# Miniprotein binders against GCN5-related N-acetyltransferase 10, chloroplastic (GNAT10), part 3

Target 1, 215 residues: GCN5-related N-acetyltransferase 10, chloroplastic (GNAT10), of Arabidopsis thaliana (Mouse-ear cress) (q9c7g6)
Amino acid sequence: CASTESLTSLTQNNAAEIELKYLVSQHGWDVRRLNRDDEDEIRRVSLVQAEAFHIPLALFDDFFFMFFQAEVLSALLYKLKNSPPDRYACLVAEQTSETETLSSSSVVGVVDVTAQTESSVLRYFPGVEEYLYVSGLAVSKSQRRKKMASTLLKACDVLCYLWGFKLLALRAYEDDAAARNLYSNAGYSVVETDPLWTSTWIGRKRRVLMSKRFS
Below, E stands for the ipSAE of ESMFold2; O stands for the ipSAE of OpenDDE; V2 stands for 0.75 times the mean of E and O plus 0.25 times the DockQ between their complexes.

## First folded at step 2 (miniprotein)

Design p2 (from p1 with R21K W59F A60S L67A)
Fold by ESMFold2-Fast, scan of step 2:
Structure p2 (fold): chain B 215 residues (1-215), chain A 80 residues (1-80)
Amino acid sequence: as target 1 above (215 residues)
Amino acid sequence: SKLKIEIRVPDEETAELLAEKLELIARMYGGEVTVEVDGNKLRITVEGLDPETVELILFSIELRLRALGLEVRIEIEERS
């Protein structure tokens, strides 16, 4: 048996706790759940997603961006406040480093995972009652590093397993080959595309529903 | 539940921009949106969000768009 003091047991317990904090650690990237008590991290996450999904405008772009970022922040706060801890998670990616000034500033990738029961998805999966929906996948433009997006998607797989779900679903624009290839490489398969009739409207883009199943 | 919403804006460019942003915002709250654009008019069907949450989002959007000098008219029709 160990002849060392309580300090060794405490060190082992602390290491196990640290190990459990990260859902995935691969290729220099650590993925964990957002720290909901860190207001700077919440703002950072909202900025990363807003920057990734914002459509630029020539005039008053700053006002439009501020508006969109505020809505992204509000939606994040709403989900964090109103969702059970095993039915919603915001996942963040950060690079492993020993010299970080602030934990919030190191967040460079984000993805949301939400438990859903929408008929628009479940109608394609007889016998499935609920699924985890993957959305808001965003990577900071200043740090498009190796396999960060894939590592975020692997973390979604881990949560799916831990929470007892058998189905992951997401949507991507039909004309976004890069996103569709990313999801296909992560094990997702195309299920359905937006109906052709919706493409008759100006500015309307078609999306594909993709899924990943676990036995 | 399902909500049917109609939004009227000054022009087609504004309608296209609003449609894209509304689809993204609704999905960020965990809902699904179908948007149809017809000139300066948007028809929106929302599923997966409670009516109170949708109303709050629309109120926030209306306030910010009016602050930018844009005229917006929002009409909500319940549909189950």
Scores: ipSAE 0.012, ipTM 0.327, lowest interface PAE 8.7, mean pLDDT 72

Design p3 (from p1 with L17I L24F T53L W59Y)
Fold by ESMFold2-Fast, scan of step 2:
Structure p3 (fold): chain B 215 residues (1-215), chain A 80 residues (1-80)
Amino acid sequence: as target 1 above (215 residues)
Amino acid sequence: SKLKIEIRVPDEETAEILAERLEFIARMYGGEVTVEVDGNKLRITVEGLDPELVELILYAIELRLRLLGLEVRIEIEERS
């Protein structure tokens, strides 16, 4: 008696977990929230982002990459610890598999979504109190890289709806035509471009602010 | 942990300009970065947990290495 009821409860909970696990499954890619209890997955995510955003250095590149990855990891851990679950998410993409057991090393794409109230963004949206900021979009190189990135962006749309936000915003470098085309195809529109004077700063390139609105 | 970076530049004027730029960046982000000029040597000490500031300093160093053909030495100092 007791044992059979226990098994029924576990089965129901497992089905609910499966239904909530994937935000989007499309084009051979599954997107879900990072498993914050899986240290290997956290390290894998930091590696994917570090590899995507690392600019090779003329000298000691391996050494600087190591420190850059450590900083990416530290930032991720800080966000996971200090953010409410409906105001920050790290989303991971993995290839759709028929296998029951998936490895944490299967993560090949990542994007961060953070609730923000920065005046530098809100000044362009009268009546909006807060928005979700999309950042850290990184994908491992593959023949379907754009499909994976598009699926990650669609997962951001789903979170925007689920969390009750009306605005998604992101920034891309002005000279990054591939990224800008990706975001435009995903429904983002240019709001503003960084002033010309920002291009005079070391390590600073002009960026464009892009947004996507929901009713 | 404390990260120390030492850069040799062609002359003291170049070291002073690079130091001023790195201090400007550090001030903008409120980080714990110390920049010291010693003749034609530039020493950078990084403390604290600001990932954006560390990234900016590293990229500023890379830009200068490419432009000036500089020599760089890095050392890590552990604290127990």
Scores: ipSAE 0.000, ipTM 0.142, lowest interface PAE 13.4, mean pLDDT 69

Design p4 (from p1 with T14A W59K)
Fold by ESMFold2-Fast, scan of step 2:
Structure p4 (fold): chain B 215 residues (1-215), chain A 80 residues (1-80)
Amino acid sequence: as target 1 above (215 residues)
Amino acid sequence: SKLKIEIRVPDEEAAELLAERLELIARMYGGEVTVEVDGNKLRITVEGLDPETVELILKAIELRLRLLGLEVRIEIEERS
């Protein structure tokens, strides 16, 4: 008779691997890395981000939205192709389910995390060689935004720890009180405002640099 | 490295529109862009993006503007 010990061990390892796919599970939301082999999920992510960041135009808005969504998709594909798996991640949020099988339509929130070494950030953190930059935070309009957004930001904290980084940084519009309050509640602090640097901002909004440090 | 670009458009309204779009698009690719608007001219400094990605972004923007009947001239100046 054959032993099933090896098969049982493999099954247990697969279960642990599946469990580790979820970076955070809080407040009814699960956050994991984008499945780069799922083309529908990639398209869904690009739509969520395009809808969140689209600037409406007086004329031909639908036409420009189509092109903007295509550019968001192209940028996502570019980052997935050209980034090492421990230096870039697209994180997706979905409602907690009883099964491991997920559809692209279940993705309701997104955030990007990228390793960077830009001097515009590092000059404020002597002794830090690189940081994780948080960008593209977008949540579906029909969902509980604050809880889902907070869970996505918590997942960024987990990645920062897992990848061995000590600093998370992001930028928020100076006049966006809701976003700034969200980030402050997640542990981020203002480091710099655009007015401290000479720049042309006629007709455009200024952004502030915010950061979160880990021991 | 930094890539400096100068773009000439029909008028100041087109320049403001293009500046806003370029800032958003650059951020989507994981880069940062500084844009200076001077009448119908844009002076752009791009950080964190490779030249091939910048070219792709500019081509897409040019296509959209041409479809609206607008004319765009793009000149690129590279730093070694």
Scores: ipSAE 0.013, ipTM 0.382, lowest interface PAE 7.6, mean pLDDT 73

Design p5 (from p1 with L17A R21L W59E A60L L63I L67A)
Fold by ESMFold2-Fast, scan of step 2:
Structure p5 (fold): chain B 215 residues (1-215), chain A 80 residues (1-80)
Amino acid sequence: as target 1 above (215 residues)
Amino acid sequence: SKLKIEIRVPDEETAEALAELLELIARMYGGEVTVEVDGNKLRITVEGLDPETVELILELIEIRLRALGLEVRIEIEERS
């Protein structure tokens, strides 16, 4: 019954509807909201994020990857089911091309945006009552281009404006120069760094809180 | 060898998934695992697996869940 070709046909026949579906189209990348009715796309998103954040194991790696991917999928399904449409979005990126088919297999980038009120963030922004938190930014290894990640971040900016929020916030590891440069180039500024002592813990590295504010 | 472990995860769904994974690992390597799920907590008894291997597995689970933005706390109560 319902299929990806139906969605493609609607897009091809209605330019105004295309503009409502896509938040950003830049540098050969289209960013839109995840189609929550497409189970294959939901699974694809969980795979992209799991692959990006997976830490390889010498032992039992297959089982841990399966567990991690299942948890990423479960968290995504929970957020899609239990979040208002103007307080949570999973954004997906696909390459624009005359030869490409609009389908779940076309999704090569993902980012999550969630409305939050955490005091650990708001304490740095007097007068702000809530913000959009950017997390889970993942790009398929075969499509690792800064322009795709930058386009996903621009879509977060658009969503921030559309939803009436004034603040975007995210966290990145302080030793991840590539990620930090990406976010800085997207207009984010460092607000806070995790205390030095947290880096002594097994599996814990220092992070920086970064933000982008709109008037 | 015998280990008693308590793991706290964000929710019961995560606890149940982790319990299944640990049972699979134990079964594959000829060890025995007893898991009690109590909300967001797991109480685990592991027998017949090398303690260093179990600790490595738990550390890597912790790293992965934290990478997802989830809080995990692991306490090893007894080694023998």
Scores: ipSAE 0.006, ipTM 0.173, lowest interface PAE 9.7, mean pLDDT 73

Design p6 (from p1 with E20L R21A A60R)
Fold by ESMFold2-Fast, scan of step 2:
Structure p6 (fold): chain B 215 residues (1-215), chain A 80 residues (1-80)
Amino acid sequence: as target 1 above (215 residues)
Amino acid sequence: SKLKIEIRVPDEETAELLALALELIARMYGGEVTVEVDGNKLRITVEGLDPETVELILWRIELRLRLLGLEVRIEIEERS
């Protein structure tokens, strides 16, 4: 439809490496943006998210995991390549003061932040034109500390401020008390929404919209 | 924007598996998916993803299912 060639010529695309900076360092955890030049870190991020969101199915577990893992990796690579640096970020958490004798690329937590303009969210926030959507929050099974997840959410707050957004939004399962408590403690509030259509077949779980606003 | 898609598969078991996969994959891309299963048919509403990203996801899903010997038909019902 639209040609973007003239617009891209106005923005210099420098192939130089981007300097890594920590967004938050708190409770023994450092949170920064994913290093897109580190192939091992990209693989690690995809594994952390795939493991956290894998639903084990007895007879189809190998099929589902293989398929899901590949799609998680593909989605990450696609977003990293095709998103402007101020409209998408993959954030990673690692241990504070990890020595060089241990892998400094030991990513143990991940969260995605994406700029969105969907009417299904914006209709509940008059005067807001766009928001940051928080998704894919995952903590390695070997590092299930609530403070790590809270630090990742704090880094989302920092990006919201730095990028000039006024609204953070996410969805959580209605019956997931632990996740809802985590988000509530991080300053998120449940938004009253119209019920979405749900499948009438086996065990479909409802999700609630939660939001955090800034002045 | 919303995109509505109809997918036809060989049987209801395949439809159930595909529905679960689509819900989880859409979340990883930062979008929302609602799925209705009607026998060997799925009706899908996608939000929060651009149409090109949805088409890419569906193409990859179709390719993987075909590699497993499953016959899948995907038709885009509505694009807005």
Scores: ipSAE 0.014, ipTM 0.359, lowest interface PAE 7.1, mean pLDDT 71

Design p7 (from p1 with M28F R66Y L67A)
Fold by ESMFold2-Fast, scan of step 2:
Structure p7 (fold): chain B 215 residues (1-215), chain A 80 residues (1-80)
Amino acid sequence: as target 1 above (215 residues)
Amino acid sequence: SKLKIEIRVPDEETAELLAERLELIARFYGGEVTVEVDGNKLRITVEGLDPETVELILWAIELRLYALGLEVRIEIEERS
């Protein structure tokens, strides 16, 4: 029907507009989608995430960092190749400047947003069939600013609304007070913690599922 | 100790890639890893490692999966 065709057309047009323009500009930070045609920007993004999430090793740290970065890069390339533009986005943050040109070298923050249907999340949200999963939130070591991370999270809110999703979900370590406070301030609420049976006798970090719902 | 991990990934190719890389890491630390790939499910058993090394490998796996946006279910069996 024409009504159905009109709605799907609007959805596709909105997705295209997201790719062409900044999603959020706040607190001196601009957030946009990754430029898929810029190989240097793809490598820059993988470096930012690898640096943020790498754990140092006592021996051969350079080797293991290289290996980890290669894995992050491979995962990014896979997602870009195999995801529809309205079901996956890699978002990048850069500082607002007088220069209006997009630049891979100016990327200092990253977050991934992926459409998911995992039962481990959906069992807590009756009536929801799918959600957007927020992951890989990383800010350049030199820029550790809460407002950049908050702006990235607000861009995730914008995508959730524009793509027609009702739920954003993410996981954070229970003992990471800074991350949990960041997410709480962004409107996320704790849903569950890792079950006790998954906690290790060696002091494994427990993770918390957090969500933000739209109606 | 034995660490059992079940990971769900987008496809079998991703499962095979993760399996190979996790095996490399575990073997580098002198551990033994058994991997079973079943479609988009990856099941890993790690044993023969001291507690500190198990913790290190577990954190490395969790960080990589966190960065990839993948969900993982981890079950630890404490056996003497």
Scores: ipSAE 0.012, ipTM 0.274, lowest interface PAE 9.0, mean pLDDT 70

Design p8 (from p1 with P10D D11S E12P T14L S80E)
Fold by ESMFold2-Fast, scan of step 2:
Structure p8 (fold): chain B 215 residues (1-215), chain A 80 residues (1-80)
Amino acid sequence: as target 1 above (215 residues)
Amino acid sequence: SKLKIEIRVDSPELAELLAERLELIARMYGGEVTVEVDGNKLRITVEGLDPETVELILWAIELRLRLLGLEVRIEIEERE
């Protein structure tokens, strides 16, 4: 396997690292895996996701945001520590630069990809034993959001191919037309919606399960 | 793993907010939750997370609410 022949594997790994450093480069955006050795980049990623998914509160918003950001950070650290490198990835997007100087502060988009086997998803895909779940898609509002988001989704396609998976799945709010159009344009199709009872009781928006298949 | 949890808070508005937050938090850890809201009570089913991770999330939520002077009671009803 990877270390069967030490000198050959080292040369091959160096070439693979150079050629596959960026999963996708399109529309002025480069997408790569998070550098888990860069603590500033980990903090930056958690901030980008927390800002995108924060639910504001009337009285104590700053206090709740602080703790929500800490929870996002803790979840990221947990996933990085406890996931095999071919079953979880945090992908980051940054602007294409001719100087090739990388900075943690240049990260402006994020998406998570996790290998899963949940029956709530697999029941809709006979013959599939596992899938890659796309979540936490977050894009800084200061940038070209749709092009960055589509490039992040394209990187998920590349990772699906590289890891040998045949199915990508994600969930989006049913009434979020922008998100649903983004995913449809990226090749995803609707599979299932959240049960009606949850939206009637708590005012919660229904979500749809969407999928993209490869052969 | 699957866990069934009941949470009681001191207001229906807090219960609704907590339900939405729990779904987001569970997804950040790579899991999913389904929630039933009944006034100030939540019935929750969690899947795809280990019990220790769920307990940590619940502890953090309880701590945050208590720091705000809000009451919360959490019971784990069954594991499978």
Scores: ipSAE 0.015, ipTM 0.460, lowest interface PAE 6.4, mean pLDDT 74

Design q1 (from f2, 16 letters changed; at its last look DockQ between E and O 0.40; V2 from the best seeds 0.00; counts 0 for: pae E 5.5 > 1.5, pTM E .665 < .8, SAP 71.42 > 70)
Fold by ESMFold2, look of step 3:
Structure q1 (fold): chain B 215 residues (1-215), chain A 80 residues (1-80)
Amino acid sequence: as target 1 above (215 residues)
Amino acid sequence: SKLKIEIRVPDEETAELLAWALELIARLYGGEVTVEVDGNKLRITVEGLDPETVELILERIELRLRMLGLEVRIEIEERS
């Protein structure tokens, strides 16, 4: 009277665990939310982010990189602790076949997704009250970077759908052709903007707002 | 809604490096920044962060700069 019920529960539980853990599995990459109880994973993610955005300067590289990584880690911990689970996610990409990571050889991709209501974005989308902001896309240079990055961006699409948002937004540097191609191939379009986007002075890199709608 | 921060550092190269790092740090916390470098001075405008988060970041910035051995002065111009 319990045998078939037990087997059904076991198989259903295993399937649910697999489905709930990974948002997207494509091109040999599995994408899921960062496990906030895994200290090693959090530190590894902060290192991937710090390395992707660090500009080495020989005179200050050692000390400034340590400072920068510490602030990246602190910001990640702050968001994990203080954000509702349906308004922030740090997404992590892993290789599909690998269950254990090797310290220096593992490939990790990451991206942050945050629900926002900033007027600097919403002014271009009448009738939209909230959007998901994609930031901090970082992938290892040691492997299939474009496929990992596109899989991370697809996971952002899935999360946007699951949380009920209709708009994804991000900012890219105008002169970063590789990044802009990546985002365009993922369905993002440059938002034509008021001259206020030129708030930085001449000779400095300007960012552009890009968006993707679901309707 | 906007906070303005002025940081004075030893030279322009240090100011440019810190401008890059602080802009990214603020964005990682969910804020948006505009940075102007004028010689050895940084003027940073931050949007989208609550006051408690800004205070925490500024305390960490001062500590980190002093740990690096940098002579630094940080001044905040706040609006309600």
Scores: ipSAE 0.034, ipTM 0.498, lowest interface PAE 5.5, mean pLDDT 73
Fold by OpenDDE base, look of step 3:
Structure q1 (fold): chain B 215 residues (1-215), chain A 80 residues (1-80)
Amino acid sequence: as target 1 above (215 residues)
Amino acid sequence: SKLKIEIRVPDEETAELLAWALELIARLYGGEVTVEVDGNKLRITVEGLDPETVELILERIELRLRMLGLEVRIEIEERS
């Protein structure tokens, strides 16, 4: 009689092995799912994501950043806890260590992938019932290399295939030519430009809906 | 589902900061959020998120703002 404890440990080990499996290894970057059981990794991911948000300099005080980082962490923990494993993933990029000895997996890039059924997106794609939404693409300031972001996006393609989705979608700022070019180079095309929300004060940057369809 | 929320804070500067934070948070969740600032009031429309998730987010925000010594009132105006 294999004890219930041995089955739970095997299922936890198998889940942990699946989460630690690299989806992509390219250009000196390895991309895997975030380890849900590693609190320090989750904190590092939340910091990388928080730092990647363009906070207006006038609003960026240390206090606001700490508050915002705490919300990013809370949102990440909530998604990890409450989302089905086949409908949400946080993907992390780390440097491919040639040497086994550098055990410090430093997360240097992050992206979120979420299964969605929003009619505002689906109206452009007849016969598609659901899509993967790519969000929260963040690259550590120390490692801002286009190759890492491209590798993260490629891992989203792999995940899209593995989960049986036909469509990836994301939103980019219209004025962010660097992001738009990155997504275009990754095979995304412009579908629609979000309406100009007339909120005068925050200078609401118009977003562009971009998508990548698989045949 | 569409949720309309009114939030009141002590001043306009706090309202603007909160509006920005809420827009960012909504993007993290993948929802569509519209925020209008009118003095110390925010009018928020949320789409693409379940109402329960939005309520949980608002509760956490309220608690954090109160911990900072800020008076916050949150009212859900409409669920559709």
Scores: ipSAE 0.300, ipTM 0.718, lowest interface PAE 1.8, mean pLDDT 81
Fold by ESMFold2-Fast, scan of step 2:
Structure q1 (fold): chain B 215 residues (1-215), chain A 80 residues (1-80)
Amino acid sequence: as target 1 above (215 residues)
Amino acid sequence: SKLKIEIRVPDEETAELLAWALELIARLYGGEVTVEVDGNKLRITVEGLDPETVELILERIELRLRMLGLEVRIEIEERS
């Protein structure tokens, strides 16, 4: 079909898209916002997150996984539809291409960033009215999984700056040394640990609240 | 606002599994949930989500669980 745009306008629009497309490019990984108009990418993101969330007591195997994946997808669609673009972002990681025309556009990592005002977090930060909550960090299996995750976290830092927030917060399992070391290396500090009685639940483990402050 | 929800399932194993799933699902939507398991019944307190949104999520969960052959009964109580 014939284009109705001039070559100059098309070039300018494309340059602006490219300039704002990637939040971070480090260690062979590019991180950008999810393309909410790409249904296949939305499905891919929900699969990556669902596969990363382990189900230790799945009695229905594939059936329970299908149910859970459907709920992950529904939650993603809900957040995309109901969140302002400067209050929620789903970030995706893909391998850096040699050129912009030759991309391996398979999403292999995901993280969610949401503006929140919950008292369970804000009680530890007098004078802070809102923060960005980091959640749903999921990476597909690879030799460079650790570097991909750190690049996703760096992209969260960039969004925090761009959106004018001064606080990033997240929760990790107390016994997940790998995750806790990842977050510590990214500049996060322990604020609080879940009470002892929360570990009584079958399959449930205590969590640690961690935060990163900006001036 | 604080919402109290009761869910009835076939057995305690299913209740424990659903409790774990609901805690995670609530966080996916930007909320938090506290769940108590009492046999085949779950007592749930939801924070950070409005009642209409919670009702829609529960209707969707109930439909999907029933499609998997699981019999589920959900009752919502609002606390003022």
Scores: ipSAE 0.236, ipTM 0.645, lowest interface PAE 3.5, mean pLDDT 75
ESMFold2 (binder alone), look of step 3: mean pLDDT 75; pTM 0.649

Design q2 (from q1 with W20F A21S L28A R60K)
Fold by ESMFold2-Fast, scan of step 2:
Structure q2 (fold): chain B 215 residues (1-215), chain A 80 residues (1-80)
Amino acid sequence: as target 1 above (215 residues)
Amino acid sequence: SKLKIEIRVPDEETAELLAFSLELIARAYGGEVTVEVDGNKLRITVEGLDPETVELILEKIELRLRMLGLEVRIEIEERS
């Protein structure tokens, strides 16, 4: 006696939903927003970022890595809970699958995008009220790094457009030629460098502010 | 928000380790940190993080250092 929905209708709705889910699909990579309801995916994202940004220590490195990973996880959970959905996104990259796989273990790249209004950035862009800040770009070392990273950055461009922002900004280490070339190839330009007096600190390198403008 | 913090630690080696760790952790929270080491003293300027997030980061770092048998003193200088 019960009315049931058509399987064809449900399948088409799921296909449209999946198509709208992916911000960018290129070079064999699909980029989408993190599924905040998937605890395994959240843990996977924190591991990818922790591994990418971990710097080995001489003693007790395993202990410090575990602590750092836990902090990265806590930061992700904090941002997901406390940020409006159109002012923060964690983007994940997965390999384009022949058979459609929605597994947390397929995540091999991550980037964060956050709306910011810091005067230290906005002072270089008269007429701009807000910008999207790109951070936490991390890719698994077992994958095609440059194309995956470029696809993640393209997804940031898409969010910039969708959320109505005109400016993307990020920071990169001045002496990291690979990262700077990646960002330059993605359309970013150098704006400013860290003050000279911070350049001699252990583990701290001078950084450059880079930006990309939208029409 | 922009926040200025001063941290005092037992020695310069600890100050350098803390500066390094704080920069990495602040980046994980989506913020930018400028850290100046002056002997056993750190001067920190934080941008792009709310005060509550900064306090959480500092609490976690303080806990980590205490687990290593190190003592630290943290004071907030300016808040804007």
Scores: ipSAE 0.015, ipTM 0.412, lowest interface PAE 6.8, mean pLDDT 72

Design q3 (from q1 with T14L W20Y L56I L63F)
Fold by ESMFold2-Fast, scan of step 2:
Structure q3 (fold): chain B 215 residues (1-215), chain A 80 residues (1-80)
Amino acid sequence: as target 1 above (215 residues)
Amino acid sequence: SKLKIEIRVPDEELAELLAYALELIARLYGGEVTVEVDGNKLRITVEGLDPETVEIILERIEFRLRMLGLEVRIEIEERS
């Protein structure tokens, strides 16, 4: 019902300008789509995600980090080139400024949203044909405000609405209480899991599926 | 699009690190991966990714590791 436009409904009417508009501005944080024409911003995003997901090593740490960052960058570039603009988005968070200038160095938070049809998720949602998968949520370690992560998640809600999806899904590590509490506070609920597949047979790196449904 | 892959590296520490990295990399591309580590060997099952894309990723990983002076062998066991 609302009068909001979907990105899909755009004709020749400034799709690039829409991509740069802020989806959410709350609590001193602005969230928008990554500027895919800004090479420095793409590198900054890959650095933020690589730093958040990197594990420190006694040996090879410098070389492994460089390798991992390069792979994160390659995956980002792949998704940007091969995904329709209403089926994949990389969202970035920056601090609200008094004098507004766009800068790659101001990006301090990132999250990815991808349209998916995986049976491992859809089996729990009869009547749903596809969903938006939330992944790669990363916040710069130099930041002290948790409101940035919740603002990024609210931007995912906005995209879900704009793109006409009814379901958001994500996975969190079972032992990551902070992440699970963040997602619960954002409206996500744990889905019943009967794991046929795991990322590790031991189950040491277990994840839980969480979802947020819209009518 | 289910692939079974075996990777052999110099030691168990590197095998565990590579297993972790491959799980994350596969998820970044929108796929799922199951990894078994047995000493210096990894057995990997990949789902939800185009086989050609998986081969490109593996080739890049192999190249990068060899640039670091590490001996690595990658073999595709099954392709469906």
Scores: ipSAE 0.094, ipTM 0.591, lowest interface PAE 4.0, mean pLDDT 76

